# Designs tried in a protein design chat: VHH binders against CTO1 family protein C17G9.12c. Part 2

Target 1, 274 residues: CTO1 family protein C17G9.12c, of Schizosaccharomyces pombe (q9uue0)
Amino acid sequence: MLYIVDFDETITTYDTIHLLAEAVNKPEEWSVISDKYWQEYLAWREALPHSTTLTSYLPLLGGSRYLEEASIKRIEKSQYFSGLSEGALDNIVQLITLRAGFVEFINALVPDLRVSKTIFHVLSVNWSARVIEQTLLHHTDLTADLLCVHANDFDFDTSTNTTNGRILARNASSLLMNSTDKVREFRRIVQTDAVSSPLNVVYIGDSPTDFGCLQISPISILMRSNQKYYDILSRFEDVQLVDISEFPVQKAVPGKKIIYTCSDWCAIQKAFLA

## First folded at step 6 (VHH; from a1 with S56R)

Design b14
Fold by ESMFold2, look of step 9:
Parts: structure tokens; sequence; C-alpha cells
Structure b14 (fold): chain B 274 residues (1-274), chain A 118 residues (1-118)
């Protein structure tokens, strides 16, 4: 089984990007950057047409690239993230809590990971692949050789051994900012691992940045972090939401993509590892 | 399950004050960036302000002297205090969990309507 898994609110209980920003402890500068993003986001959101299908919704989500890129440029120009030590980033790990059942699920996978019967990837728009990796290594039986994180990361200035204010792609062809970027990298992961059957690939995510991967993955799981995201998908004419307890569905509705749903990792473990 | 429920709207006289509430469930308000946004009839969305996890607030400059955002962590509730209300403040008021860099991941309540009229 090839697992490709979102991080924030899929593995974690809460979004962690704000923890990165707050660790810098420059709240006045952050509010200027963050408020500008939010205002541009509101304008973009207001301009979105109504969509009745996931297929028509995904290009609209991809249209956010200009505002996501503008925000990254503001962050880099301001040097907001310059000067963080590895220790400062590692301290953020202590603030992160994992969703119920994840540790048990991943630890149950470790024997199969060691012999490459199962493969585990994280695919995230987060800004610190380091924090993702350290969180997983700290809380689980994973070792670095069993885990691959595809995300953004802070670049380091080797002369000061601190972050230099840039955000770069890590294990990805370019920055991961939206659903379209995740689909690009999802396809690269699948092609690289030479998966012999599409039915052996599962994508797990919680939010609209995951919707592209949820559409194209042979097995798709929505972690129910937010009723809005469930509601958005449930209204699409080309989507069928099914509780993971019914996995695998024997008779799919023609013309609809099955996306399984669950509230925790215990349900996934029961469905896949029982 | 995540929910945001706004309340406290209604009819109010010009010059009056009103306090809106946003009760949250399924997540912790104090662990998220929370925003108030409004939409007047026939107009676009107007950002009012935001409260950060630290408790720091930030406001739309045109509204900053007229509104106050606060929260009560024991009730998991966000508040918007509005003063010196005018006819142009007639709008539907939404609270939102305004997550960053996960496009489409913002969560909004159904809104509460404020009408400023005599």
Amino acid sequence: as target 1 above (274 residues)
Amino acid sequence: EVQLVESGGGLVQPGGSLRLSCAASGFTVSSNYMSWVRQAPGKGLEWIGRIYTSGRTSYNPSLKSLVTISRDNSKNTLYLQMNSLRAEDTATYYCARSQWYRTGSDYWGQGTTVTVSS
C-alpha cells in the first residue's frame, strides 16, 4: 500500500503553520503580512462562482496561486523567518498534538515499511518539512529512512546556522502552495515508486488543498477535521462520501468518485489493517 | 464536527451598540486565527478584523475605532462589539476561522443579520 498523507489537521489535531509564524515573536510584522493575505483571500473567495462538481471546483482552487505566491514573496522580502535556529524549530514540535490513533496506526505499519511492503509519504503545503519530520520521529517508531516528506522548508544560512528567510521546496519540483501543486507531486510520488496497481495507492487529507488528490487517488480518505469540507464535497454531483467502516464498497454509484470519511486513525487502522 | 454559530443580530437604532457572539464547537477558538467579516446588501465582503492566538487583535483601518473583537476561552466564543452604529453598518455579519495557506480551508458561520434603522 502506498500511503500519501496530508499533515495539518490530518495527522495533527490543529493547523501548525501559525506556530511557525508565532515562534518568530514579531506579532506586529506578522499581522501586517497575515492581514494582507486575508484581504486578498477574501477578494478571491468573493469572486468564486458556484460549483456543482468537484471537477469544476478544482480549477477554481488552482486560481489562488497568485495570492499564495504574493504572500510568500512578502514573507521573503520582509525577512520575517530569518534567524531561526534548529533548536527554535525543534521547540515547535513540543507544541504539536497528533490525531487519535495515528501513532498506533503508523507503529503498526513499521514492520511492513522496513521491508518495503508498504510505503509512507507526507505531502503538505506546510512551510517546515523539518518540523513535520521531527514531529513524526519524536512521537512514533518511524526512523528517517522509513519516511519521506514532500513539503516546503526553511532555507538555512550555513555561516550563521540559522534560517535565511527563504522558503524552498523540499522533495518536490517546486513550492507546494495549493491543490494543483499537491496533484503535481502526488503524480511524481506514484511514478517514482513504480506502483504496480492503482488500487494500492491511498491518499488521506482533510481540506480543499487535498481535493485534487482525493479525486485522482484510487483510494481516497477525507479526515473529517471540519464539517464545511465534508459539506462542500457532499454537495458535488460527482462525489459519493462513504464512511470508512464500509470499506471497501462493492458497488459504486456510476459517475461518482468514492471518497471515504473518518474522524480518526483508529477507523483507518480497523478498515485497512484488521 | 466543526461549527460556528453567530447570534445577537437584529434591529438596532442609529447610534446604538450591539454585541455579536460566535459560538464555536469542534475546535478551540483560542488556538486559531478568528475573523469577523460583513456583507452589506448588494455589496462585497468587508473584512472587519481578526484575533490571533495570542489574543492580539487587528482591524480594518476604516473600522478600527468602531469595533472590538474579543473571545471567552471558557465558552469557546468569539465576540464583536460594535458602537455608534449607522445605516451603512446594516449587513450580514460572519465569524470565520481564517486559516492561512490552505486555500479553501476557511470556515464560516451562517451569519447573523444586523439592521440599523429607526
Scores: ipSAE 0.548, ipTM 0.847, lowest interface PAE 2.2, mean pLDDT 89
Fold by OpenDDE, look of step 9:
Structure b14 (fold): chain B 274 residues (1-274), chain A 118 residues (1-118)
Amino acid sequence: as target 1 above (274 residues)
Amino acid sequence: EVQLVESGGGLVQPGGSLRLSCAASGFTVSSNYMSWVRQAPGKGLEWIGRIYTSGRTSYNPSLKSLVTISRDNSKNTLYLQMNSLRAEDTATYYCARSQWYRTGSDYWGQGTTVTVSS
């Protein structure tokens, strides 16, 4: 099995990007940036048409790219993260809480990964692939050779161990900013690592940024971090939500994508590793 | 799972004050960015303000003088104090767990309605 997994509120219990901002500790400057994004987001959300299918919803989500790009540009222009040290980012690792059962799941999976020489993939729109990587290496039996984090990252000067405030793609073809970008990278990963077993690909996510990957993955799991997202998916005519305990569903409804749902990683372990 | 429940709305006279509450479950309020948002009848969403994990607050400039956001960590509850209410403040008020740089990833409650009328 090839696992491609979101990080924020999938592996973790909450979004962690604010921890990056707090590490810089310039709340007044961050407030200006964050408030601007929020205002633009609300305007975009208000204008967003309703959809009856996931297929029709995904292009609409992709339309928010200009918001994300504008935000990144503001962050870079302001140099908000300029001067932040790698050490400061590493300190964030201890602040991150993982979901129940995740560590156990990974530790149970690691022996299989070693035998098959399969990589565990994390796919995230977060800005610190470093923090994600360090978190997983710190809390689990994963080693660097078994883990690949596809996310954004700060551009660092290796001589000073500080970032110049720019945000770059790490282990991705370009910046990861929305659902469309994640789909792009998902396909790239599968093309590279799942050539011999294209049906044994599992994507796990929790939010609309994951909806594209959930639609195209052979096996899709929605982590139920937010009831709102469950409700959105449940109303789509081309989606069938099924509890992970019923894996694998034998009878697929024509025209509907099966998306399994769960609340913790224990259920996932039971489904795939028991 | 995340849940937010707003309360405290109702009918108030112009010039009056009102305190709204937002009870959160499934996550810790003090560990997240929280916002208040409102929607007046026939109008779009309007951002009111935000409280950061540090406790710092930011507000819509048009409403800053009239609103205060706070939280009680022991109750895992967010508050919106509104003073000198006007007819134009009539709206449904929502609390939201804000996710930065995550389009559509915020969670909102069902809202509480405030009506300002003489």
Scores: ipSAE 0.033, ipTM 0.490, lowest interface PAE 3.0, mean pLDDT 90
Fold by ESMFold2, look of step 12:
Structure b14 (fold): chain B 274 residues (1-274), chain A 118 residues (1-118)
Amino acid sequence: as target 1 above (274 residues)
Amino acid sequence: EVQLVESGGGLVQPGGSLRLSCAASGFTVSSNYMSWVRQAPGKGLEWIGRIYTSGRTSYNPSLKSLVTISRDNSKNTLYLQMNSLRAEDTATYYCARSQWYRTGSDYWGQGTTVTVSS
């Protein structure tokens, strides 16, 4: 089984990106950057046309690239994230809580990970692959050799051992900013680590940045972090939402993508490891 | 389950004041960036302001003298105080859990309607 898993609100209880910004402790500078992004986001969101299928919705989500690029450029130009130590980033880990059942699930998986009967990847638009890695290593029985994180990361100045203000891709061909980027990297992971069958791949995510991967993965799980995202998917003519307790469904409806749903990792463990 | 419910809208005379409430459940208001946004009939979305996790507020410059955003953590509730209301402030007012630089992660209430008319 090849697991490709979102981080924020899928593995974690809450979104964690704001913790990175708060660790810098320059609230006036941050509010200028963040408010500008939010205003541009509101304009983009308002311009979205109505969509009745996931297939037609995904290109619209991809249209957010210019907003995300503009925000990263503002952050880099201001050097907002310059000067963070590894210790400052590691302190953020203490503020992160994991979704119920994840630690038990991953620890149960570790023996199979060690012998390569299963593979585990994180795929995230988060800005710190380091914080993701340290969170997982701190809370679980994972070791660094069993985990691969595909995300953005802060670049370091080796002479000072602090961040240099740039945000770069880590274990990815380019920055991960939206659903389209996640699909690109999902396919690269599968091509690199694929076993013989497409049905041996599971994608687990919670939000619109995951919708592209949910569409293309052989097994797709929506972690129900938010009723809005469930409601969006439930309206699409080409999607069938099915509670994970019914896994595996015997008969697929032609023309509809099955996306399984659950509220915690205990349900996933029961479906896949029991 | 995340839920935002706005209340407190209604008819008010020009020059009047009104306080809108946004009751949140399924998440903690003080751990998120929260915004107020409005939409006048036939118009686009207009950002009013935001309250950060620290409690710092930031406002649309055109509305700064009109509005104050606050929260009550014990009630998990966000407020919008509006003063010196004008006919142009007639709109549906939404509270939103703002974007965390994850496209599509915003969450909105159903809105409450404010009509400013004599």
Scores: ipSAE 0.549, ipTM 0.851, lowest interface PAE 2.2, mean pLDDT 89
Fold by OpenDDE, look of step 11:
Structure b14 (fold): chain B 274 residues (1-274), chain A 118 residues (1-118)
Amino acid sequence: as target 1 above (274 residues)
Amino acid sequence: EVQLVESGGGLVQPGGSLRLSCAASGFTVSSNYMSWVRQAPGKGLEWIGRIYTSGRTSYNPSLKSLVTISRDNSKNTLYLQMNSLRAEDTATYYCARSQWYRTGSDYWGQGTTVTVSS
C-alpha cells in the first residue's frame, strides 16, 4: 500500500502556518500580508459559482491559483521570511500536535515499509517541508529513508545558513499552491512509486485542497477535521461518502466516487493494518 | 463539529452602538484567525476586521474608527463593537474563521442582521 497524506489538519490537529509566521515575529508585517490575501480571497469566494458535482467543482477551485501565486510572490517580495535559521524552524516542531492514533498508525506501518521498501509520502501546499519532515521524524519511528515530503520550503543562503525569503518546491516539480498542483504531484508520485500496484494507493486529506486527489486516488479517505468539508462533499451527486469502518465497499455505485470518512487514525489503522 | 453562531443584530438608530457576538464551537477562537465580514443588501462582501492568534487586530481602514474586534477566550466568543452607526452600516454581519493561505478553508456563521434606521 502506498500512502500519500496531507499534513495540516490531517496529520495535525490544527493548521500550522501561523507558527511559521510567528517564528519570524513581525506581527504587523504579517498582518499586512495576511490581510491582503484574505481580502483577495473574499473577492474570489464571492465570485465562485456553485457546483453540484465534485467534477465540476474542482476546476472552479483550481481557479484560485492566481490568488495563491500572488500571495507567495507578495511574501517573497516583502522578504518576510528572510533571516530565519534552521534552528528557528526546528523549534516549531515542538509546537505541533498530531492527531490521535497517527503515531501508532505510523509505528505499526514502518516495519512493512521497510520490508517493501515503500516510502510514506506527505503532500502539502504549505511550508516548510523541513518542519513537516522534522515533525514526523521526531514523533514517529519513521526514518528519513522512508519519508518523502512534497511541499514548499524556504530557500537558504549557504553563506549565512539562513532563509533568503524565497519559497521553493521541495520534492515537487513546482510550487504547490492549490488542489490542482497537488493532483499534479499525486500523479507524479503514483507514476514513480505505484507502477506495480496502481490500485493500492491511498490518499488521506481533510480540506478542499485535497478534493482533487480524493477524486482520483483508488482509495480515498477524508479526515473529518471540519464538518463543512464533509457537507460540501455530501452534496455532490458524483460522490459517495462511506465510513472507513465499512472498508472495503464491495459494490460501487456507477458514476460515484467512494470517499471513506474517519475522525481519527485509529480507524484507519483498523481498516488497513489490522 | 465546527460551528459559528452570530448574535446581537437588530434595529438601531443612527448614531447608536451595537455589540455583536460570535459563539464558536468545535475549535478554539484564540487559536485561529477570526474575521468579521458584512454584506449589505445588493452589495458585495466587505471585510471589517481581523483578530490574530496573538490578539493583534487589523481593520478595514474605512471602518477602523468605528469598530473594535475582541474575544473572550473563556467563552470562546468573538465580538464586534460598532459605534456611531450609520444607515450605510445596514447589513448582515458574519464572523468567520479566516485562516491564511488556503482558499476554501474558511468557516462562516449564519450571520446576524443589523438595520440602522431612524
Scores: ipSAE 0.560, ipTM 0.828, lowest interface PAE 1.1, mean pLDDT 93

## First folded at step 9 (VHH; from a1 with Q99H)

Design g2
Fold by OpenDDE, look of step 10:
Structure g2 (fold): chain B 274 residues (1-274), chain A 118 residues (1-118)
Amino acid sequence: as target 1 above (274 residues)
Amino acid sequence: EVQLVESGGGLVQPGGSLRLSCAASGFTVSSNYMSWVRQAPGKGLEWIGRIYTSGSTSYNPSLKSLVTISRDNSKNTLYLQMNSLRAEDTATYYCARSHWYRTGSDYWGQGTTVTVSS
């Protein structure tokens, strides 16, 4: 089984991007950048037309790319993260809280990964692949050879071990900013690592950025971090939400994608590693 | 389950003040970024402000002088103090649990309506 998993609020209990900003500790400057993003985001969300299917909804979600690009450009231009040390990033690891059962799940999975030489993939729009990687390596039995984090990251000056303020893609073909980008990288990962078993792919996510991957993955799991997102999916005519306790569902409703739902990783472990 | 319940809305005269409350359950307000937004009749959503986990606040520049966001950790409640209310402040006001800077997860309350009228 190939696992491709979102990070923020899927593996973690909350979004961790603020921890990056706090590492710089310039709240007023960050507020300016953040406020601009939210203003644009709210305007975009308001203008978003309603959809009756996930299929029709996904292209609309993809329309957020210009917001994300503009945001990243502002961040880079401001040099907000310039001079941030690797050590400062590494210190963020201890501030991250993981969802219940995740560590147990991973530790139970690791022996199988080693035997099969399968990599556990994290796919995230987060700006610090390093923090993600270190978090997993710190809290679980995963080792670097079994983990691949596909996310954005800060560009570092190797001579100073500090970031130059730029954000770039790590283990991805380009910056990961929205659902469309994640789908792109999902396909790339599957093409590379699941050639022999294309049906044994599990995607786990929690938010609209994951909706595209949830739609196309053979096995899809929605982490119920937010009822709002559950409700959105539940209203789509081409989606069938099923509690993961019912895994596997053999009979699919014609024309609907089955997406399993769970509240923690204990349920996932029971479903896949019992 | 996450729940946000706004209260405190009502009719107020121009120049008046009002404090809205947002009671949260299923999560800790002080451990999250919380925002207030509003929607006037026939208008789009407008961001009012945000309180960070640190307790720091950020406001819409157009509203900064008129609003204050605070919280009571013991009550797990978010507040929006509004002063010098105007007719154009008539709207449904929502509290939301928000990401710091991303579009991932945000939960909204049902809203509370504020009507400013003489």
Scores: ipSAE 0.009, ipTM 0.242, lowest interface PAE 8.9, mean pLDDT 90
Fold by ESMFold2, look of step 9:
Structure g2 (fold): chain B 274 residues (1-274), chain A 118 residues (1-118)
Amino acid sequence: as target 1 above (274 residues)
Amino acid sequence: EVQLVESGGGLVQPGGSLRLSCAASGFTVSSNYMSWVRQAPGKGLEWIGRIYTSGSTSYNPSLKSLVTISRDNSKNTLYLQMNSLRAEDTATYYCARSHWYRTGSDYWGQGTTVTVSS
């Protein structure tokens, strides 16, 4: 089984990027940067046309690229994240809580991970691959050789051992900002890791940045972090939402993509690991 | 499950005041960035302001003299205090848990309607 998994609100109980901003502790400066993004987001959301299918909705989500790129550019220009030590980033790990059942699920996988019977990747638009990696290493039996994190990351100035204010891609061909970027990297992961193996691919995510991967993965799981995302998917004519307890479905509806749903990792473990 | 429920809307006279509430469940308000937005009849969405985890606030400059955002952590509730209301403040007011770094990471309430009329 090849697992490709979102981080924020899929593995964690909260989105964690705000913890990165709080570690800098300059809230007035942060408000200027973030409010400009919010203005652009509201304009984009107001212009967003209605869609009846996931297939037609996904290009609309890709239309957010300009505002996501502008946000990263403002952050880099302001140098807001310059000067963070590795220790400051690692301290954020202590503030992160994981969704119920994740630790048990991943620890049950470790023996198969060691012998390459299963493979585990994180695919995220987060800005710190380091925080993702350290969170997983801190809370689970994973070792660095069993885990690959595809995300953005802070660049470091080696002479000061602090961040230099830039955000760069880590284990990805370019920055990961939206659903289209995640699909690009999902395909690269599958092409690389599934070439010589008959592994089934499972994508697990919670939000619209995951919708593209949920559409194309052979097995797709929506972690129910937000009722609005469930409601959006449930209204699409080309999607069938099915509780993970019914995995695998015995009777498909032609023309619909099956996306399984669950609220925690205990349900996933029961469905996949008996 | 995350939910946001707005209340406190209604009819108010010009020059009056009104306090809106947003009861949150499934997450902690003080650990998240929270926003208020509004939509006047026939118009687009207009952001009002945001409260950060630190308790600091940021407001739409055109509304700053009208509004104050606050929270009560013991009740897990966000508030919007509006003063000196005008007819143009008639709108549906929404509470949102908004994260600015990812499209579609927002949670919105169903809204509460405020009508300013003599």
Scores: ipSAE 0.010, ipTM 0.484, lowest interface PAE 9.8, mean pLDDT 87

## First folded at step 12 (VHH)

Design j2 (from b14 with S54K K64Q)
Fold by ESMFold2, look of step 13:
Structure j2 (fold): chain B 274 residues (1-274), chain A 118 residues (1-118)
Amino acid sequence: as target 1 above (274 residues)
Amino acid sequence: EVQLVESGGGLVQPGGSLRLSCAASGFTVSSNYMSWVRQAPGKGLEWIGRIYTKGRTSYNPSLQSLVTISRDNSKNTLYLQMNSLRAEDTATYYCARSQWYRTGSDYWGQGTTVTVSS
């Protein structure tokens, strides 16, 4: 199996990005930056047309690029994330809680990862590939050679060994900001790993940034982090939601993409590794 | 299961005050950025303010003198205190669990209506 997995609210119980902002500890400056994004988001959200299919919904999600780019530009121009040490970033790892069953699932995979029967990637719009990597290395039996993280990351100033305020892509062709960006990098991962190593591909994610990958992956799993996301997908005429306990479904509904659902990693382990 | 339920709306006279509540379940209010947003009849969404994980609040400058956001972590409940209400404050008021970097990750309640009328 080639696993391509979202991080925030899929592997973790909660979104972790606010921990990055809090590590800087300039809350007045942060509120100016993040409130501007929220105001732009409200305008974007209000302008969205109605959608009855996942196929028509995905381009609308891609339309958010301008507000995501504006947010990154504000962050970089303000230098908000300049001056973080590696230790400050590593301390954030101690604050992160993993979703039930993930550690057990990954540790059960390690023997197959070592012999390349299985491959594991993280694909995320998060801003610190370092925090993602350190979280996984500290909590699981994974070693660095068994893990590849595709995400954004803070750039470092080598003279001070602290962040320089820039956000760059790590193991990706460009910044990962929305669902369209994740599809781009999903395809690159599959072209590299599945074509040269004929594995079935599984995408696991929880939120609208994952919906593009959920549509195109041969096996798609929605981690039920939020009833809103389940409800959005359940109303689409071209989607069939199926509890992972029924994997693999033998009779698909014509014209519908099967997306499996679960609430924890124990259910995935039972379906795939039992 | 994540749920947000607004309450406390109703009819109030101009110059009056009102406190809205937002009861949350399925997640911890103090671990999230929480916002109040309103929509007047026939108008667009208007941001009111936000409370951050460590308790800092921020407000729409046009409303800052009229509103106060607070929370009670023991009840997992968010509040909006509104004072000196005017007819233009007539709207549906929503609480939202908001993020700042993942489009579509917000979660909204169903709203509570406030009518300011003589």
Scores: ipSAE 0.613, ipTM 0.876, lowest interface PAE 1.8, mean pLDDT 90
Fold by OpenDDE, look of step 13:
Structure j2 (fold): chain B 274 residues (1-274), chain A 118 residues (1-118)
Amino acid sequence: as target 1 above (274 residues)
Amino acid sequence: EVQLVESGGGLVQPGGSLRLSCAASGFTVSSNYMSWVRQAPGKGLEWIGRIYTKGRTSYNPSLQSLVTISRDNSKNTLYLQMNSLRAEDTATYYCARSQWYRTGSDYWGQGTTVTVSS
């Protein structure tokens, strides 16, 4: 199987972006940037129309791109992340907490990955692909040859070995900012790595940024990090939520996408590696 | 399972004070950005303020002098202290885990209603 997995609150117990900001240690400047984003997000969220299907909901989610772009532009313009050392980023790894069962799952999976020469993919809108990569390499038996992180990353000045304030795409065609972007990269990954087995692709995510990938992946799993997102999906007429313990469902309801749900990685391990 | 439960709302007289609580479960309040927002009848959402992971607070400038956000890490609870309440402060108050740079990645409580009336 080919695994494409979200990072924040799918692999981790909480969103890790704040750790990046804290590494810079400019709380006053960060608060200005963060508050602006939050205010804009609230306005956007309030104005978002209701949908009865996931299919109709996804384009609406895509409409948030301007918020993300504006945020990135503000960050770059402010040079907030300028001058951050590689070491400072690496130190963030120890601050990250992984969800229960993830390490066990990965360690159980690694032998299979080695035999099949299959890469484990992380797909995230996070700003530090480096931190994501180092986190997985630090806590699991994954090695660099078995892992590919598709996320945003800080650009480095090679002369100073510090960030120059810019955010770039890493292992992605362009910046990853929303559900639409993740779908784009999901398709690219599948086209490259799943040509021979297109039905054995598993996407695991937890939030609306993952909804697009959950819709198109042959096997989709919602990590139940937030009941709100479960509830949203449960209301869609074209979605069927099923507990991962019932994998694989034999009879799908026509016209509905099956999305499996779980609360931890132990359940995923039982379903796929037991 | 993530859960936020607001409490402390009720009827208060103009000029009165009120402290709202937001009990969190399923995550650590001190490890997240937390916000208070409110919605008055017939009006849109209004941001009140935020507390960041390191304890720093920021507020809506229009409300800064009237509100204080704090937390008790031992109780995993967020607070909103409101002073000198006015009729215009009548609203449903929500606490939210306000994530950064994740579209729609937030969690809200069910809210607690505050009515300011003589």
Scores: ipSAE 0.367, ipTM 0.725, lowest interface PAE 1.7, mean pLDDT 92

